# Ledger of designs, part 133: VH-VL binders against NAD kinase (nadK)

Target 1, 268 residues: NAD kinase (nadK), of Syntrophomonas wolfei subsp. wolfei (q0aze0)
Amino acid sequence: MKIILVNNRFKENTEKKAQEIAGQLSALNVEVIIDNGLDEPYAGTVDFIMVLGGDGTMLRAARRYGQRAIPVLGVNMGTVGFLSNIEINELAEYLPLILREEYSLEARMMLEVAVFQQQSLLTRVFCLNELLLRSNSPRMLSFALEISGQKLEPYRGDGLIVSTTTGSTAYSLSAGGPIADPQLDAFIVTPVASHIINKRPLVVSPEREISLHLLEEREAIIGIDGQIKMDFGAENRVLIKRAPHPLLMVNLKAKPFFTSIDRSLQRQ
Key: E = the ipSAE of ESMFold2; O = the ipSAE of OpenDDE; V2 = 0.75 times the mean of E and O plus 0.25 times the DockQ between their complexes.

## First folded at step 9 (VH-VL)

Design P28 (from K9 with heavy chain G104S; framework fv_bermekimab; at its last fold request DockQ between E and O 0.91; V2 from the best seeds 0.00; counts 0 for: pae E 4.0 > 2)
Fold by ESMFold2, look of step 11:
Structure P28 (fold): chain C 268 residues (1-268), chain A 123 residues (1-123), chain B 107 residues (1-107)
Amino acid sequence: as target 1 above (268 residues)
Amino acid sequence: QVQLVESGGGVVQPGRSLRLSCTASGFTFSNYGVHWVRQAPGKGLEWVAAISYEGSNKYYAESVKGRFTISRDNSKNILFLQMDSLRLEDTAVYYCAKDHLWFSRSSYGMDVWGQGTLVTFSS
Amino acid sequence: DIQMTQSPSSVSASVGDRVTITCRASQGISSWLAWYQQKPGKAPKLLIYAARSLQSGVPSRFSGSGSGSDFTLTISSLQPEDFATYYCQQANSYPLTFGGGTKVEHK
């Protein structure tokens, strides 16, 4: 069995614990690859991904490995968030179930984000929470949103968020979007500081294609999961679709979303 | 450079059909929606038809619906207008034009136009 | 069909004048309006799209405004090369439709 351990190299206790867990797994004849974020993602095939950390570490793991259809387990090392399933002190209890593959999977929709410069593909990335378009100057943006070839009235304001339902409790929520059940597949389109009062958040079928482009020369930024930033201007266009594969999240311990939502939001 | 060149115009007789072609060069034709627009002598512009960049959506003015067929061949960078059941009021210069925005199934305006091809009805 | 009513049909003006052309749609078209310039014997040239967005290479003396059903094209200081016919065109929905044109002529 071959496992990737994903951790955050900037947290000393996480690095030491990852080494301890790797040792335990090696004693059970399990091959372990540690991904601390420093190197390129491991390119070979693996059976399981274990994320040691909070939601930010899970977001990085999802971007790196989410399209490979590999089970991903979130192991909380500190502040409880939305994406961990078990606590680090429970890992020994659940490890036999992991090794016997006795767990269920919950699919979480991801975004496929393609950014073009003029007519050429500049980059393609996959993300779990959201794409943010925002102004990078004192001036507001004027931009067009298309949903499956249908133009909405131009947006004017600071920007726009396109999120998954998993991302509904992240930046989209702070911008006034709804909390969504992460078991739903949908896009949530949330304006940021719109000067057009009737621009409300939209919930959109995951089968739609979404595109954004500027209508005037302005400096803007595309942000992805709050962790990747890139310049965006009038020569660019971004296309957003449902990613080909969902993130496959491992369920070992019941974590009811709705009965714990207030506690989880206090920790974001 | 970027250009559109219409061809196939000429003198048309009752009972005939006519096919106009528009050849694109200097840009990636398959990225853009394209249109036919006509202008009768001394008159204003009249939009005739459009086809989306991948060819899946076709639209027509009421004056030509059922008589004209728009199509495209993205491998050859050619736009076509098949004109059947021609009438005297179809006499015009026919322009082809490309939509402004790449990879869009919507129209944002037509930023590149051909020089036009004249269709004249014989007397 | 969305009917586009353009006025005036012609205007006489001198170099340096401010010229305003109006266009009304028979129903709301949001901001999806384009403006074109056409000189005799030539193909039209796109000036403005999305009601106010200036096409690349078009001089800044041209500007557009409006939303919903009422739109204007303004030439802030008419130049000799601006004598031409101007058309508006709704791009909100198919079938697309043009206004009747406004000829800007030497006074």
Scores: ipSAE 0.474, ipTM 0.789, lowest interface PAE 3.4, mean pLDDT 90
Fold by ESMFold2-Fast, scan of step 9:
Structure P28 (fold): chain C 268 residues (1-268), chain A 123 residues (1-123), chain B 107 residues (1-107)
Amino acid sequence: as target 1 above (268 residues)
Amino acid sequence: QVQLVESGGGVVQPGRSLRLSCTASGFTFSNYGVHWVRQAPGKGLEWVAAISYEGSNKYYAESVKGRFTISRDNSKNILFLQMDSLRLEDTAVYYCAKDHLWFSRSSYGMDVWGQGTLVTFSS
Amino acid sequence: DIQMTQSPSSVSASVGDRVTITCRASQGISSWLAWYQQKPGKAPKLLIYAARSLQSGVPSRFSGSGSGSDFTLTISSLQPEDFATYYCQQANSYPLTFGGGTKVEHK
């Protein structure tokens, strides 16, 4: 068995825990690869991915490894999060089940985002939560949204979010989007501070292709999962579709999504 | 550098068939939707047909639907218009034109045009 | 099909004049209108798309405005090379349709 341990090098407690866990797994004849985010993703075959940290670390792991159809377990390191399944103090209890492959998997859709400059591909990335297009100046954007070849009325405002259902509780929620059951596959398209009063969030089939481009030259940025940031201008175009593989999240214990979200919203 | 060149026009008899070709160079042909637009002598522009960049969607003007067939060969950078059951009213210069925006399944405008090829009828 | 009506069919103008050409759609087409310039014996050239987006390389004296069903193309100060026929074209839905054209000719 080969396991990748994903952690954040810049969080001291996470690095120490990763080393402790790697030692325990090695003693059980499990090969361990540690990914602290500084190097390229491990290119070899692996059987399991264990993410040690908060939601941000899980988003990075999903971007790096989510398309490989490998089980991914989120282990919370003390920060309350929504993408982890167990707490670090529970790992010893659940480790035998992990090694015997006695767990269920929950599939979470991902986005495939391709950003072009003219006709040249600048980057192709996968993400778990969302793509954000936003103005990087006080001026409003003017942009076109195309859904599977169908042009909508032009958008005028600060931007737009294209989200997965998992991302419905991230930036999309802050911009007025709906809370979606993560077990559904759908795109959620949420305007950011639209000048047009009747622009509403859209819930769109995951089989659709979504594309965005500016109709006027403005300073804008593309943000992906809140972790990747790129300049975006009138010479750029972004294409969004459902990624070929969902992220396979490990369920070792029940985590009730709706009561968790309800409690979180009351706390805020 | 960026260029579309039509060929295959000429003199035909009513009821016959003709195949027009449009060869693309200087850009990535497979990234763009392409169109046929015609113009009768001394008259305005009339859109005829379009094909999406991947070739899966085809569109026709009502006047040519069922008689004309648009197709493309992305490996050879060529657009075709197969014109069957030709009528005197089909007399025109036929232009091929590329969509302005790449990887779009919709049209915003056509930014590069060929020089045109004339289709006319024998007396 | 969406019908596009241009007015006027021709306009006589002098260099330096402000020229306005109008285009009306038979139904709403949002902002999905393009403007083209065509000189005799030549292929059309795209000037404006999405009603007001200026095509790269087109002089700033050309501007477009409008939405829904009424659109205008304005040439703020006519130059000698601007004597040509201008066409609007709706890109809202297939089949695509052109206006009848407006010939800008010498006074």
Scores: ipSAE 0.668, ipTM 0.843, lowest interface PAE 1.5, mean pLDDT 91
Fold by OpenDDE, fold request of step 11:
Structure P28 (fold): chain C 268 residues (1-268), chain A 123 residues (1-123), chain B 107 residues (1-107)
Amino acid sequence: as target 1 above (268 residues)
Amino acid sequence: QVQLVESGGGVVQPGRSLRLSCTASGFTFSNYGVHWVRQAPGKGLEWVAAISYEGSNKYYAESVKGRFTISRDNSKNILFLQMDSLRLEDTAVYYCAKDHLWFSRSSYGMDVWGQGTLVTFSS
Amino acid sequence: DIQMTQSPSSVSASVGDRVTITCRASQGISSWLAWYQQKPGKAPKLLIYAARSLQSGVPSRFSGSGSGSDFTLTISSLQPEDFATYYCQQANSYPLTFGGGTKVEHK
């Protein structure tokens, strides 16, 4: 077995823990790679991904390695979130199960986000939570939303979020989006401060494709999972579809989403 | 330079057929929906037909439905309008036009037009 | 089919004048309306799309407004090169349809 440890490069405690875990795994004849903020994702093959940190670290790991369709375990290190399965102090207990591959997998839909400059592809990203389009000024944006080629009423407001069901408890929730079952595959389209009072969010089939482009010469920003930021103008277009591969999240311990959702949200 | 050039117009007898062509250059033709629009002498604009960028969807005005066929060859950057069972009321300058937004199956307007080709009838 | 009623059919104006052209759709078309300018013997030119979005290269004196079924094209200060015929066109659904046109001519 070969395991990659993904930690938070900005938190020294996660790096230290990664080194410790690497030593333990090596003693058990497990090959270990540590991604402590590598410039590029590790190019070699791995059998298992262990994420040490919080939701942010998981999001980064998902973007870097999620397309490989390998098991990903979230190990929480002192943060509150929805994407970790076990606590760091529980790792020793569950390590034998990991090595014996005695765990369940939960498939989580990811987004495939393609950003274009005119007709040229600028970047393609797979992400677990959401794509955000927002104004870069106090002025509202005017932009077009297409769903499977259908034109909706032009949006006017601060922005728009397109999220997975996993991302429903992230920024989409703060913007008034619905809480979605993470086991459901769907897009959630949530307006950000629309000029239309009480503009409702949309739940969209994962089989559909979504596109966004500005209708006016305004400065905007594209955000992905709250970590990637890029300028977005009138010559840009974003195309969103379901990623071809889901993130395979490891379930070592039962974590009831709905019974703990209130407690988790109160801590945010 | 982005441009469209129509050809194939001329004088025809009623009931006959005519095939118009529109050659695109200066842009990726296969990425855009395209349209035929006609204008009778001294009259306004009339939309005739449209075809999606992939060529899978075709749309027609009621006045030409069943008589005209729109098609395209993306490998050659050419749009066609096969006009059958021509009538006197089909007399017009025929324009081909490019839709505004690429990779869209919806229309936002036509931002590039050809100079048109005239179709008239002999007595 | 969606019918587009454009008014007036003609307008006489002078250089510097504010010119307003209206277009009414027989049913709601959201903001999916385009405006074109056509000069004699020339192909139409796109001015406005999505009711109010100015096409690249078009002077800022042209503006569009409206939503639903009533739309307006405004030329804030008419210039000599603006004497032409203008058309509205709904882009909401097929079949696409044009208004009857408005000729802006010298007073």
Scores: ipSAE 0.690, ipTM 0.875, lowest interface PAE 1.0, mean pLDDT 94
ESMFold2, look of step 10: ipSAE 0.459; ipTM 0.787
ESMFold2 (binder alone), look of step 10: mean pLDDT 92; pTM 0.949
OpenDDE, look of step 10: ipSAE 0.678; ipTM 0.870
ESMFold2, fold request of step 11: ipSAE 0.390, 0.279, 0.321; ipTM 0.765, 0.716, 0.738
ESMFold2 (binder alone), fold request of step 11: mean pLDDT 93, 92, 93; pTM 0.952, 0.950, 0.952
OpenDDE, fold request of step 11: ipSAE 0.680, 0.680; ipTM 0.872, 0.872
ESMFold2 (binder alone), look of step 11: mean pLDDT 92; pTM 0.951
OpenDDE, look of step 11: ipSAE 0.635; ipTM 0.857

Design R1 (from H5 with heavy chain S56D; framework fv_patritumab; at its last look DockQ between E and O 0.83; V2 from the best seeds 0.78)
Fold by OpenDDE, look of step 11:
Structure R1 (fold): chain C 268 residues (1-268), chain A 121 residues (1-121), chain B 113 residues (1-113)
Amino acid sequence: as target 1 above (268 residues)
Amino acid sequence: QVQLQQWGAGLLKPSETLSLTCAVYGGSFSGYYWSWIRQPPGKGLEWIGEIYHEGDTNYNPSLKSRVTISVETSKNQFSLKLSSVTAADTAVYYCAREGFLHWSPYGMDVWGRGTLVTVSS
Amino acid sequence: DIEMTQSPDSLAVSLGERATINCRSSQSVLYSSFNKNYLAWYQQNPGQPPKLLIYWASTRESGVPDRFSGSGSGTDFTLTISSLQAEDVAVYYCQQYYTTPRTFGQGTKVEIK
C-alpha cells in the first residue's frame, strides 16, 4: 500500500504529525509520500490520500489529486469544518480499517473550470467548492451568464459564485446561497451583492454548462476555493462544467450533515 | 508512448476536397486538443485548426470557410477536410497533439509523420 | 492574429560556438496570472515533423540537451544553443499558443560554418 499524506507546510503541528504518522505507517510496511504543498503533486500511483488539517488543506488536496480517483480521507486537527471525517485522535482506531480498505466512499462532485483567452484555452482547474468572479475595484461588474446556451439578462454586481453542493456551506452561504445536500449533484449560482436586490441564487443541473464573460473593459478576478487567484478581463472567458471525476471521500465514521451544519451555523 | 498515424489521398485535382485522418495510439484521446498543421514545400508552418475531444473546434480564420475538423472518439481518430483545393494548398499536412502540463497547454508535443498532399491539374 | 517574426532567417555557426535565434511577437503572450509565456520552440529536420524543444519560453522538453535554452518574456524571446553540435543543424521555429489561431515564426535555418 502507498499513501500520500497531505498537510500544510505553514502549519507546524500538521507537519510534525505528518512525520509521526509517516513513521507509523512505514513501520507497518506502508510506503508514504508527504505532500506539504512545496513541490508538485506526486505523479506516481497511490492507493490512499490522507489529508491532515482543515477544510483548506482538503480543498488543496482535491485540486491536486481529485481527478485521480483515489480515496481521500480528511483528518481534522482541531479546526471547524465540513470536509473532515475523523479526528486526529481517532486515526489509530481506524488505521486497521484503512489498511484493509474497509471503508465506504462518498462521491463529491467537483467543478471543471476552463479559462480562455478569447477562444484559446489558458488553463483548467478542478475544484471542490467554488469559482468566484469578483470585481477588482470598488465598482460593480457587468457580466454575462450563459447556461447551456441560454443567455440570461446581464448581471450587475460585485460578482458571482458558482459552487458545488459541497461548496454550498462555504462562500456561497455567506453570499446568501442555499444550503445543499452534499449527496446531491448540482451547481449553485449565487450573486454577490447584485444591483438587482432580489436576484436569487440558481440551482442548476450538473449536466449543464455555465459560461461567464465581462461586458465591459474592466479588470476582475477569478477565485478558486478562496486559494487561487487569476486575473480576468474582457478578453477572457470562463466555462464551468461538472468535473469528469468526483472526489472520492472516505467515510469511516458516520457524520450527519444536517445536524452538523445546524450546529455550525449556531456558532457563527 | 503516444503515437499519431495519419493517412489520406496525396494527389488531388483543383476544386476537390482534401481528406485526412489521424489516429491516436498508446495514449488517451480524451482531454486533449488535436491540431492540423501544414507546411508548403520549402516554407514555414501554418496552423489549420484544432478540435477538442468533445468536438469543440477552432479554425484559422484564413481557412475557416473551407475547413472542417471532426472526431470519431470510438476510434480515437480525428479528421481534416479542406474543400475547393488549389495549388496553394499543396503541402505536407501534420496532425499533432497539444499537450498540457498542470492542465495548461504547453505546445505540440506529439506529431504525425506528415502526409504530402499535391494539388495538380 | 499574433504575428511571429524570427531573426535571422539563416545562421551559420562554427562547431562548439553559440547560436542565438530571436523571436518577436506582435503582442504579448504572457499570461500574467501564472507569469508564464505561452511560447514554444521547435526543431525540424528535413523530412521530419517539428520536434518540441522549449515550452513556456524557457522550459526544456524532456530529453532535450542542456545546451538548448530559452529566454525572454512578453514579446521578445531567444533560443540559445550554447555549443553547436553537428546534429543541431536544422530549422527552428518559435510558436505562440496564447491565442488562436496558433502562429509560427517563419523559421531560422541553422548551419555549420
Scores: ipSAE 0.885, ipTM 0.950, lowest interface PAE 0.5, mean pLDDT 94
Fold by ESMFold2-Fast, scan of step 9:
Structure R1 (fold): chain C 268 residues (1-268), chain A 121 residues (1-121), chain B 113 residues (1-113)
Amino acid sequence: as target 1 above (268 residues)
Amino acid sequence: QVQLQQWGAGLLKPSETLSLTCAVYGGSFSGYYWSWIRQPPGKGLEWIGEIYHEGDTNYNPSLKSRVTISVETSKNQFSLKLSSVTAADTAVYYCAREGFLHWSPYGMDVWGRGTLVTVSS
Amino acid sequence: DIEMTQSPDSLAVSLGERATINCRSSQSVLYSSFNKNYLAWYQQNPGQPPKLLIYWASTRESGVPDRFSGSGSGTDFTLTISSLQAEDVAVYYCQQYYTTPRTFGQGTKVEIK
């Protein structure tokens, strides 16, 4: 059995803990690959991915490995989040189940984001939460939104979010989007500070394709999961669709989504 | 190490259909565009087309009416069919991967060894 | 289509001397928002597939000797071999990947004098 252990080298104590866990797994005849975010993603075949950290570390793991259809377990290292399933102090208890493959999987949709200039594909990236189109200056954007070939009236405002249901509690929530059950597959399209008072968030089929381009030359950025930023100009077009594979999240322990979000909103 | 293995019929008669296959080993098939490039004897390189692992294609306009590129994602393979061949289609045919780094393409970083296709009566 | 033109068609250089190959595109291949030129250089030895040397006009591919360097921006590009070695005798191609179709220069043959 081969496991990738994903951690964030820059988070306090995570590197030391990752090495400790790798030693424990090696003693059980498990081959361990450590991914601390500094090197290229591991290209070989693996059986399981264990993510040590908070939601940010899980988002990175999802972008790197989510399309490989490999089980991914989030292990919380003391940060509050929505994407971990067990706490680090529970790992020893659950490790036998992991090694015997005695767990259930929850599929979480991902976005495929392709950025073009004219006919040329410039980049392709996958993400678990959202794409954010935003102004990188005090000026608002004018941009075109097209959903499955249907051209909407031009948007004017600070930007737009295209989110998965998993991402409904991230930037989309802050911009006024709905909270979605992550078991649903849908795109959530949430305007950011729209000048059109009646522009509402849209919940659309995950089978739809969404395209965006600027109608005026402005300083804009597309952001991916709040971690990757790319310049976006009037010469660019972005196409967003459902990624080929969902992220396969490991369930070892019941984690009630609605109770968790309710507590989070109570605390503000 | 990513390696491309290619195979297919090397001798064709005019009007026949050329068929070549490329298999990807040692790395991810997903997330990349996979290309076919050809080189007539003593001449330069000509891009034929590309395919994304999900089946989206772009073709050289000069060949578009005769070219079909397809994928078998379960086998990590992609294939080229070129119909109605003539002597002008005699060339070494290469499969290749377009590299991706820091959200940008960066050229053809991995190549197959090439397959010589000869079109003669 | 973006047309790629190389000069010269052939070049003879003594061992240890500098070789310079030029490439011109019919339109800019600079993606200004990313500040990257979508231009690559390849080396092809007889009977072998092309090998990627340089990408983004000036970035050396892993394992390529530092005597190879690329420069230029927009429409005019140069590949330089600072001290020609015997193994560098090959045909060199530039390629744009700014638009489809992807297009190559006609090639420059580098020979020992």
Scores: ipSAE 0.000, ipTM 0.413, lowest interface PAE 13.8, mean pLDDT 86
Fold by ESMFold2, look of step 11:
Structure R1 (fold): chain C 268 residues (1-268), chain A 121 residues (1-121), chain B 113 residues (1-113)
Amino acid sequence: as target 1 above (268 residues)
Amino acid sequence: QVQLQQWGAGLLKPSETLSLTCAVYGGSFSGYYWSWIRQPPGKGLEWIGEIYHEGDTNYNPSLKSRVTISVETSKNQFSLKLSSVTAADTAVYYCAREGFLHWSPYGMDVWGRGTLVTVSS
Amino acid sequence: DIEMTQSPDSLAVSLGERATINCRSSQSVLYSSFNKNYLAWYQQNPGQPPKLLIYWASTRESGVPDRFSGSGSGTDFTLTISSLQAEDVAVYYCQQYYTTPRTFGQGTKVEIK
């Protein structure tokens, strides 16, 4: 059995804990690969991914490994998050179940994001939460949104978010988008500081293709899960589709989604 | 071990349509661009065009009016048609995969063996 | 279109000595956001299809001997064979994949002196 441990090298407690867990697993003859974000993703065959940290570390794991149909377990290291399943102090209790593969999986839709220079592919990346198009200057953007070849009226404002349902509680929420059940497959398209009064958030079928491009030359950025930044200009276009494979999140302990959201809404 | 096998008619008359097929074995068809490239005898390489597994195409502008590239995804195949051929279209024709790694393309990492197509007078 | 120019057209090198091939693009082939040059090098033996040697300007394809190396960025690129062997006698092509159409250099024939 081969396992990847994903941690964040900038948080000392996750790195120390990853070494401890790797030692424990090696003593059980489990091969362990540590991915702290410094190197390219491990390319070999892997049976399981364990993410040590919060939602940000899970987002990186999803981008690196989510299309490989490998079970991914979120292990919380003491910070509140939406994507962890168990706490670090519970790992010893659940480890036998992990090794016996006695757990269920929850599928979470991912985005496939392709960026082009005119017609030439520059990159294709996958994300769990959202793509953000935003201005990289004090000036607003003027940009076009197409949904399955249907051209909407031009957008003007700071930008646009295209989110999964999992990402509905991230940047999309603070920009005015709805909270969505992460078990649903959908795109959520949320304007950011729109100067066009009639631009409301849209919930769109996962079978649609979403295209964005600038209508004027401006400095813009494409952000992926708040962690990857790409320059975006008038010669670029981005195409967004449902990714071929969902992220397979391990469920060892029931985690009530709607109760957690009620707590967040009560703060308002 | 991804391998490409290509076939098609090797001798054509002027004004006919060149038709070649490439089949993909030992790997994924999905997630890649698939290209056709030609090489006239004693000359360099000319990119003809490419197709994504879902059907989107890009063609060399010099050939665009005569070129059609298509996919048959159920058979892991893609095809080239070049209409209205002349002697200038005599070349070895290759199919190839555009490699993709770490979110980026990286050039053509798998090639077919080539098919010589001769356009007679 | 991005035009690719190789030099020299032909190169004769003694066995065990260094061969150097230059490639220049008419426009940058650097994807700056990821700091990757979309530039590849191919080797073509007589009667064979091209074989990928180097991608992203300097990354060696799996199975390619260490004597092959690539360098350069933006518009100027170099393929180096540090110690020429008999099996390296071939035509070498650079190719950009930053834009469409994809374009190749005219080729450099490497021969034993």
Scores: ipSAE 0.646, ipTM 0.852, lowest interface PAE 1.9, mean pLDDT 90
ESMFold2 (binder alone), look of step 11: mean pLDDT 94; pTM 0.958

